# Ledger of designs, part 15: miniprotein binders against q9bqp7

Target 1, 240 residues: q9bqp7
Amino acid sequence: VPQNWFPIFNPERSDKPNASDPSVPLKIPLQRNVIPSVTRVLQQTMTKQQVFLLERWKQRMILELGEDGFKEYTSNVFLQGKRFHEALESILSPQETLKERDENLLKSGYIESVQHILKDVSGVRALESAVQHETLNYIGLLDCVAEYQGKLCVIDWKTSEKPKPFIQSTFDNPLQVVAYMGAMNHDTNYSFQVQCGLIVVAYKDGSPAHPHFMDAELCSQYWTKWLLRLEEYTEKKKNQ
Below, E stands for the ipSAE of ESMFold2; O stands for the ipSAE of OpenDDE; V2 stands for 0.75 times the mean of E and O plus 0.25 times the DockQ between their complexes.

## First folded at step 8 (miniprotein)

Design z54
Fold by ESMFold2-Fast, scan of step 8:
Structure z54 (fold): chain B 240 residues (1-240), chain A 81 residues (1-81)
Amino acid sequence: as target 1 above (240 residues)
Amino acid sequence: SKMEVYIWFEGDSPEELWKAIMRLVEKAMKLGAKVYIWVEGDEVIIYIEGVPEEVRKRLAEEAKKLAEELGLKVEIEIEKS
């Protein structure tokens, strides 16, 4: 049980649209300071087992690709993910983008992979937007808040390259989603309540993306696990 | 028809987890399957892409055998592809 427990949902908020809600999606810039990000907390609280297995994967990839090849591979994976997020922001934003840039961003297999998911996404409230939990003292940058099949969700977009899979903290994805959700629900820059999450894993070859929907109960379960990771991070920082 | 196979190993020993993973990956690759690995906490998920049902049974049996030999917990899920 976490010693510093706080609720994920805000009983004073609703997930229903209000007349006062902005007509364009929110995009609050991330301000960096000593306050830890969700990603930093998760990376610095990896278990000994996670670190060992990640290092083994890295060694295997270096053996296959060479050091320069591995560096190029990881850089390309990062760049592809960044471009995928840029394309999704462009597609989901009501604002026009430059035609040349728009065409280049929209041509990936990852975008083809998510088409069937995007058909079920509407009512976008936030895109690439910063959240801060002032009470629990953490910050994050969420991908998207929108309705998926009629339910308001924090949506996290992930990429996967099947021929040479990049090992990301895939199981930390639910923790990222609920961390963003809890922060947003208590952040004064936002007026609505989010109770559901969605993790979308897109595939480079255009194979249909896998949606992992998280209802309110599942979000609450992962929230407790996130609080434990945050507590571990705080204690490790204090003891160093 | 082909099936998707997901195998979860859980254990307290990173070395034993890695042994199970490598032995299962080797067997899957010898059977012509493509394998993807995800790591999180003390869990590992091994996804095996589109295998015939006969290959699926052999991989499931191997995973259970490895878990017993190495003192690990294992869970297997199978989906139609």
Scores: ipSAE 0.012, ipTM 0.352, lowest interface PAE 8.9, mean pLDDT 78

Design z55
Fold by ESMFold2-Fast, scan of step 8:
Structure z55 (fold): chain B 240 residues (1-240), chain A 81 residues (1-81)
Amino acid sequence: as target 1 above (240 residues)
Amino acid sequence: SKMEVYIEFEGDSPEELYKAILRLMEKAFKLGAKVYIYIEGDEVWIFIEGVPEEVRKRLAEEAKKLAEELGLKVEIEIEKS
């Protein structure tokens, strides 16, 4: 168990979204800060198994593509993911209209892949919005908070060239989701409580996206693992 | 802990991949091993630790047997002590 435990859910908040005022999803900008981000904490505390897998994958890709080809490939993967997130934010935002040049993103395999998931998404509360856990001292930028099949979720959109039918194949993504959830539940910029998570893996070829739903119990289990990673990060930083 | 055995299964049959995972896990648990499994589409990566070198070799042979029996491709790496 973590040495310093803190609850993921806020007992002062309701289990259901409060319909307080803004009809527009929140989009709080991420401020440059010395406080570590969720992604930085996770990257700095990878397990030996994760490091091994990453290094093996890099070596295989470099062998196939060359060093310059590998850099180009990873840059293209990043750009495709960025464009996918931008398209989703536009689709889910009631006050933003997709630009004509963005119509090709709507016709992309990734957008086609998530259509069946999007039909079950409603009541969008936040998009590309910053969260900060004041007590645990970390920050993050979450993709989306909305109702999925009637349950308020932190939703994380992922692109993949490989099918991911099992939640264990998403590695640190569950930790990322619960870290955002815990931060949002204790962030004064938000008034509602989120108890569920959803990781949506979209495919380049348009194959149906895989939704990995996380109920409150599963979120609590991953939250404990996130606290251990955060503790490891803090200890590592003290030793530098 | 240091990873001691790495096993990668690849195949186009989810059912046969699941069978390989379950049978290998059962054997590893009986031998007191700690097992980590990652699944990516048609690929399965299994990491085993907490076992002596003789047991590592036995688990590697079991993985090869399962791959042959179930029509899967297998890649194995054993950390030398």
Scores: ipSAE 0.013, ipTM 0.418, lowest interface PAE 8.4, mean pLDDT 79

Design z6
Fold by ESMFold2-Fast, scan of step 8:
Structure z6 (fold): chain B 240 residues (1-240), chain A 81 residues (1-81)
Amino acid sequence: as target 1 above (240 residues)
Amino acid sequence: SKMEVYIWFEGDSPEELLKAILRLLEKAWKLGAKVYIYVEGDEVLIFIEGVPEEVRKRLAEEAKKLAEELGLKVEIEIEKS
C-alpha cells in the first residue's frame, strides 16, 4: 500500500479549534467486528527481533519467578496498566466526580510519574474512544486526544517497571499511535485533524514519566511502516 | 549462505551498555554489516542482517570481548537464512 494513496492526514480537515467543538470529550464505544484491530495487526506481524526479545524475556522471567510467579507478575502488570488508564480517564474527564478522582490516588506511583506531563495537557477531545479507518478497514481504541504543549496529539499512556528513555525502546508504540491517528483523521465520527503523537511511559515508583513526542514528519515516517505491517497482515490472512 | 546474528547485552550500567553498543556498531560499520538495535532498560538486543561467515565471526568475537571488558553479560544466537 503506497503511502501517497492512503495519506495519514486528511486535507479536508483543519487542526484548528472550532467554536462548535464539543466541551465534553468524545467516547465512542468499540464494537466487536471482523475488521482487525491495530493491536491484532501488530501482534500478528512482529519482526524476528521482537519475537526473539519476547521469548528471551519470558524465559528469563520464568527462571527468576517460576511459572506461577510469572503468571501472577504478568496479571499484576496488566491490572496496574488498566487501573492507570481508568485513573487518567477520570482525571481528564470533566464529567467525573471529585470522589472518583481522589480514589484513583491509590495508584499514586504511576499518577505521580505523569504529573509534570498532565500540567501541559489541555483541550481534551476524546477519551477511550473507538476509531475506524473507513478505507483501510482497521479499528482501534485510542486512549486520549488532547493538546500537549499547545499541539493536538493522539496520546498513548504506557506503564513500565523498566526505564524507556528512547523512542526506539517502545517498539510498536509509534506504529500504534499513527495507526490511531490515520484512522481518526478518516473516521466520520470525528471532525478534526490530528497531526502529532505522544507516547507517555509512566513508572511504578513515581519516577518522572518519559514523554516521546512525535511531530507531523515523524508521524508520516511511522505511517509508512504501519502501512507495510497492515499489508503484511492482509497477505498472511490470505495465505491461511 | 548468509547468517542472521542476534547479540544480547545485559548489565547494571547504562554507560557501559552504551559503550558496548557504540563500539560494536563501529566494528559492524567497518565490516559493511547492517544492524538493528533495540534497548529495554538494562538490556540491549542487536540484530545483524544476514552476513557472511567471516563477518559473523569477527562481530561475535568483538561482542564477547566487549562484554568481558565492560563487565556485561552477553548471549549470541545465530540463524542461517
Scores: ipSAE 0.012, ipTM 0.410, lowest interface PAE 8.4, mean pLDDT 79

Design z7
Fold by ESMFold2-Fast, scan of step 8:
Structure z7 (fold): chain B 240 residues (1-240), chain A 81 residues (1-81)
Amino acid sequence: as target 1 above (240 residues)
Amino acid sequence: SKMEVYIWFEGDSPEELLKAILRLMEKAYKLGAKVYIYVEGDEVLIFIEGVPEEVRKRLAEEAKKLAEELGLKVEIEIEKS
């Protein structure tokens, strides 16, 4: 149990559309501040198991590719992920033309991988948008908020060269999603409530993406784990 | 190429969880596989490195049998290394 517990959901908000809601998806720019980001908190509080697995993977890849080859590989993985997110933002943007959308769909195997998921996505409310938890003092940049199969979700797009058929295989991704959710639900720049999450793992070879849907109960469970990671981060900062 | 196997056990009985770990390790040892074990609360991650496909299938099947016998949840992921 976290020492400083705070609820993920805001009782004064609903997931229903409001007449005063913007007609275009929100894209609030991330403002640089001393306030920690979700990704920084998670990176600085990795478990011993996560660190070991990362180190073993790194050593194996260096053995196969060499030091310079490994650096090139990781840079390419990062670039592909960035391009995938940019393509998805473009595809889901209401201002892009049909011709431009069709062109973006052909950019990579990752885009082919998510086709079946995208057919179930509608009612986009936010894209590449900043969130800040005003009470817990953390910030983040979420990928997407939209309806997936009729439910309003924080959606996180992930790329992988290897299958991730189990949510446990995604490690910190559920924590990232609920951290964004809790921040958005308490951020004055937003008026609605999100209670569900979706992690979409896309594959380079174009094989069908794995969707990991997180209902409100599962989000609440991961929220407790996120609060523990945030407390660990805060404690580590006090000791530096 | 060699295959990697990730096995996740989950259960609220530490005694049964420990039994599953020990029995799977013994089986893996007899099959010549290298095993790494990580414990986090009521979850256990077992990483088996560089095993041939026939050994992988046997260890996955043993893990499923152990989960059923001991009332544990199990998830298995297999990756080509």
Scores: ipSAE 0.000, ipTM 0.177, lowest interface PAE 13.0, mean pLDDT 77

Design z8
Fold by ESMFold2-Fast, scan of step 8:
Structure z8 (fold): chain B 240 residues (1-240), chain A 81 residues (1-81)
Amino acid sequence: as target 1 above (240 residues)
Amino acid sequence: SKMEVYIWFEGDSPEELLKAILRLFEKARKLGAKVYIYVEGDEVLIFIEGVPEEVRKRLAEEAKKLAEELGLKVEIEIEKS
């Protein structure tokens, strides 16, 4: 698939604010249907190497914690991630229309970890918002679109518990971000253009989060890889 | 027809793990192998292809020796297609 047949950026859009831009961040609800999500595509097209690493990590954790302990651990990791995202949505909402979150959640190690990143985040345009690529027919739910150090970014918030984080999400994080970006840039529910990405890895112990900034060129490179994953997904579905 | 060797290391130090990866990569390259490396935290998966089964077995043994030398853990899995 030539990249120029399916560009990540929409030449008819600007990343500059205009008078029609909403003052409140967009939050379009995700409607689940037969159209595949970004996470589904990525999960069903993992490389042999990614599958092996995930299974190896799982086997080690089960040996360490037992089967029930492993299930409890993974459930806790999922819950902590969910609460972290809910807290960030609350913090980044400029209006007091969003219900207040648990105070203890707002004081978690993950929130402490991300404080130095948040000081550079402004101009929030979307929070926990659904995107759909109208031409490529995939959907997603992005975390945040905001200016980071003056650049409009798709921002993806990740949690990590050292030494053994949930390994699966790490390899595909850049693909996830550019997939959301391309979808948003071609979704009629949005009028602006995003050309940059940011992956923020927050730590449970409050250690400073690691920001991984992706400029337009890097996003274009990962977009090509995302298109290949989407093609693999489509091919697998044709053969099922 | 194609044999694939998956080698992974578990290290206590990024520096020791990096030394192991670089040495194995250089040996595989000199043997004409095509090597793919994936890194996640302290874990590395090395995928080796493009060489005969005997050469892949030699690389697997070298990986085991390297891991023992550096105090790293290693597991090797061979897949046949």
Scores: ipSAE 0.012, ipTM 0.415, lowest interface PAE 8.3, mean pLDDT 76

Design z9
Fold by ESMFold2-Fast, scan of step 8:
Structure z9 (fold): chain B 240 residues (1-240), chain A 81 residues (1-81)
Amino acid sequence: as target 1 above (240 residues)
Amino acid sequence: SKMEVYIWFEGDSPEELLKAILRLYEKAEKLGAKVYIYVEGDEVLIFIEGVPEEVRKRLAEEAKKLAEELGLKVEIEIEKS
């Protein structure tokens, strides 16, 4: 799919807040239908090489931890990530009660890890909100849209057990961010324009989170790669 | 102190890229290093945890040799643990 037929940014939209913007962040529920999600597209278009490496990693972990140990490990990583996202949604939502925030907050290093980044986050416009690209036929559930250091960003919160100081170490995360951005920019449920991305990798031990800021040019580069992954997904579905 | 090594391979040949990954992984394991591999399209990041300076030098040299041999681009970044 040529990028010039499906641009990431919508020229009919502004990145400036206006009087019609709600004072509370948007939280549009995810619609259940046959349209593929961003994560499904990415999972279904892994190369044979990526699948091989993932299977090799799984086998090595199973050898070290046992089958039950591996399941417990992966379940725990997933659960910690889910709780981290819930805590962040509570912290960033002006309508959450203090009691609810206290009950939902992780008493772990992940929340401490992101404190220095949160102080630079303001103007929250969407939290745990569904996006849909009607023309390209995909959906997603983005974590957050807010200003980071004065720039409106799609923000993706990640937990990691290993340091990720470089954007290249965040895997398909840049593709995920730009896929959400392109969808939101062309979703009639939203009226604003997002041109920047931010991947925040939080650490369990409380070490300072690594922010990976993506400017408009970098977002456009990853958008081209996302369109190729989406095309691969569509072709695979036609052949089934 | 121990060092962390980040190695990126880029190439348009999945077969050659896989060869580089597996050979570097094998060498790192023989040197007692823990290795984590991340794949994104035609780019691969290899993270090697907490290795002594001598091991770091050997792994960096191997990565450069593999890139030249297999026609890949390579970038190496080193940080103290």
Scores: ipSAE 0.006, ipTM 0.291, lowest interface PAE 9.9, mean pLDDT 78

## First folded at step 9 (miniprotein)

Design b1 (at its last look DockQ between E and O 0.02; V2 from the best seeds 0.00; counts 0 for: pae E 11.1 > 1.5, pTM E .707 < .8, placed apart)
Fold by ESMFold2, look of step 9:
Structure b1 (fold): chain B 240 residues (1-240), chain A 81 residues (1-81)
Amino acid sequence: as target 1 above (240 residues)
Amino acid sequence: SKMEVYIWFEGDSPEELLEAILELVKKAEELGAEVYILVEGDEVFIFIEGVPEEVRKRLAEKAKKLAKELGLKVEIEIEKS
């Protein structure tokens, strides 16, 4: 149980769009602050078992590929993820046309994988947008805020390279989503709030992506776990 | 000699993936081994701490049997401790 609980929702803010809502998604720039990012907090509070599993995997990959081969492999995985996010931002942006987009970026297995999900996405309110929780003192960069099947969600896009071992940590992805939700709901740059989350896993071979919907109750449960991780992070930094 | 065992399941049925996880954990408990599980969409990654070769063989056999019975893909990697 967190010692300093704080609500995920902002009762002084409406959760419904009005008729004058802007048609251009928000893209708040990330500012270099002294406060920690969501990703930093989660990385610094991983359990010893999670760290052990990732380190063993890393050492095995280095033995197989060599140190330079491992760096190239991990760089390629991160590049593919970056290109995927850039493609999704381009596709979901009302300010761009398909003719002005990078055709190589739009022609990937990951983009094919998410097509059935994108049919259910509408009302895009934010893309690649910074969030800051000034009270709890953390920042993040969320992928997307949009309606999914009629529910306004913070949406997180993930990649998977079936059949290869997955390098990205997914232990804490629900915590990442709720941390972004809480920050957005208490960020003065945003006039609306969200109650739901969505995690979408896209596949390199184009197989249909798998959505994981998080309703308000599930988000509230993960929010409590996020607060514990943030407390742990803060406590570690006081001891340094 | 002790071995580290990495088992990866993949399938399009959450129910069959869950059954594979539960049955493998049950078998590992019977053999005195501890498992760690990472779930990623339709993929499950399982790490088993250093175990004797006879325990490793039984766990690998169980994982392959589960994959066949449940229609899952499986890959197994083994390292000596």
Scores: ipSAE 0.000, ipTM 0.176, lowest interface PAE 11.5, mean pLDDT 76
Fold by OpenDDE base, look of step 9:
Structure b1 (fold): chain B 240 residues (1-240), chain A 81 residues (1-81)
Amino acid sequence: as target 1 above (240 residues)
Amino acid sequence: SKMEVYIWFEGDSPEELLEAILELVKKAEELGAEVYILVEGDEVFIFIEGVPEEVRKRLAEKAKKLAKELGLKVEIEIEKS
């Protein structure tokens, strides 16, 4: 049980969508500060065994590809993910935002993969927007806040070369999503609340993406786990 | 005492492998364990938390059997939680 309990949902915020669909999605810039990011917290709180196993994987990949080959592989994976997020931001942004749609960004297997999900996405409220939890002292950059099948969600887009048909296959991604939810729900820059999460795993080959919907109950369960990770991170930093 | 179990599979991960892994996961969940799966390239990592010692041995043997049936390498690490 977390020592410092804090709710994921803000009882002072009405779940009523303010009827003004913001004509433009929010895009709050991430401020450079000493506050840890969600990603940093998750990375620094992996178990020693998890780190060891990942390092072993890395070493095997280096043996197979060479050091330069592994760097190239890692760079390509990162670039593909970045391009995918840029393409999604372009797709989900209002047409009036004159961001030159690089048509080349739209021609990817990942974009093809998510088409069946995008048709169920509407009411985009935020894109690539920073969130800060002032009390718990963490920050993050969320991909998207939108309605999925009529439910307002924090949506996190992931790329994978391997099938991830179950939420358990997404590792710490559920923790990331609820961390963003909890921060947004208590960030004064946002006037609304989210109660659901959605992880979308897009595939390079264009095969149908897997949506992992997280209802309020599941979000609450993962929120407890997130709080434990955050406490562990905080304790580790005090001892450094 | 609850144990953490880490199962690593190395090799091609066909759909049959995924199904077999999911059976292992389902069994672990039915026993009240928390399960995480990490897929990196052709390697699959399964992290199982909160399992009793008796369950640990059963899961390990099942993992070894699956690996043998699929021609995969398997490593199993077990820590006390």
Scores: ipSAE 0.437, ipTM 0.763, lowest interface PAE 1.2, mean pLDDT 87
ESMFold2 (binder alone), look of step 9: mean pLDDT 81; pTM 0.774
ESMFold2, look of step 12: ipSAE 0.000; ipTM 0.209
ESMFold2 (binder alone), look of step 12: mean pLDDT 81; pTM 0.769
OpenDDE base, look of step 12: ipSAE 0.022; ipTM 0.373

Design b2 (at its last look DockQ between E and O 0.07; V2 from the best seeds 0.00; counts 0 for: pae E 7.4 > 1.5, pTM E .397 < .8, placed apart)
Fold by ESMFold2, look of step 9:
Structure b2 (fold): chain B 240 residues (1-240), chain A 81 residues (1-81)
Amino acid sequence: as target 1 above (240 residues)
Amino acid sequence: SKMEVYIWFEGDSPEELREAIEELVKKAEELGAEVYILVEGDEVFIFIEGVPEEVRKRLAEKAKKLAKELGLKVEIEIEKS
């Protein structure tokens, strides 16, 4: 159990938000700060298993592609993910949903892959928005807060070249989602809270994306694991 | 003692492994384990945490049997908690 336990949900907040502007999703700018980001915490607290898997994968790819080929491959994967997120933000913005803004940005297998998921997404409340947990002192940039099949979720979009049919195959992404959720629920820039999560894994070839829904109970279970990772990070930095 | 079992599969296609992987995950979860699965290309890595010592042997035997039946590489690492 974490030494500094803190609840993920805030009973003082409604899960039925009042919009500050009913036509515009919230987009809080990320502020320069000395506190760690969610992704930094997760990167610095990888388990022995995660490190082992990454090193084996890296060595196999370098063997196949060469060192320069591997660098090109990883750069391209990063760029594809960036463009995918930019496209989704454009599609989900109310003023941009009715218009195509960039033909190349909206043309991709990944966008085709998520179309069936987007039919079930409505009520977008936040897009690419910063969150800060004011008590636990960490920060993040969440992808989306919207209703999925009628439930308000923190939604995280991921790209993959291979199918990921199990939530367990999304490695640390559940921790990322609940960390954003906990931060938003305790961030004074937000007047509402979210109790559910959704991880959407999109595929390069346009195959139907896999949604992984996280109800409040599952979110609470991952929240405990997130708190342990944050505690581990804090202890590691204290000893550096 | 709480043992951690690391199971790694390598095969030609993750789809051909789906049925076997789901069975292993179901068995591990029935025994109270947490399961991590990473699928990269034609490789499947399964890491199982929280396995009590009394169930470790059964999981290891199941994984070895499954690997033999499917012609897969299986890597099993056991860590004390």
Scores: ipSAE 0.013, ipTM 0.356, lowest interface PAE 7.4, mean pLDDT 75
Fold by OpenDDE base, look of step 9:
Structure b2 (fold): chain B 240 residues (1-240), chain A 81 residues (1-81)
Amino acid sequence: as target 1 above (240 residues)
Amino acid sequence: SKMEVYIWFEGDSPEELREAIEELVKKAEELGAEVYILVEGDEVFIFIEGVPEEVRKRLAEKAKKLAKELGLKVEIEIEKS
């Protein structure tokens, strides 16, 4: 049980955003400060087992590709992910805010992969927007807040070369999503709250993406796990 | 989109479990299988693909034996070809 329990949902906020469909999604810039990011917290609180598995994977990849080949692979994966997020931001942005769409960004297997998910996405409230939890003292940059199948969600887009048909296959991504939810729900820059999460795993080959929907109950379960990770991070930092 | 062999361990992940999983992974890889492992708290998920049907059962039996020896709960799903 977390020592410093804090609710994921804000009872003072209405579930109904006061404004009709916002004409423009929120894009709050991430401020560089001493506050840890969600990603940093998760990375620094990985289990020894998780670290071992990742290191083993890395060693295997280096054996297969060589050190330079692995660096190139890692750089390419990062670049592909970045381009995918940029393409999604472009797709989900209102036409009036569309900078010149680089048509080349839209021609990817990942974009093809998520087409069936995008059909169910509407009412975009935020894109690439910073969230801060003032009380719990963490920040993050969320990909998207939108309605998925009529439910307002924090949506996190992930790229994978391997199938991830189960939410458990997404590692700490559920923790990331609920961390963003909890932060947004208590960030004064937002007038609304979210009760659901969605992880979308897009595939390079254009095969249909896997949507992992997280209802309020599942989000609450992962929120408890997130709080434990945050406490662990805080304790580690006090001892440094 | 189910994995050919799915193994889920529930309980404290002792070092013995880690060693046993490493051995299991090694054996699966020697057979040309792709192995994915996820560790979430006290839960260990092993996904194995590219395994002949005959080997799937052997992997399941090994997992069951390991779980019993370590006092862990185990759930195993094998894709029926």
Scores: ipSAE 0.021, ipTM 0.327, lowest interface PAE 5.6, mean pLDDT 83
ESMFold2 (binder alone), look of step 9: mean pLDDT 73; pTM 0.652

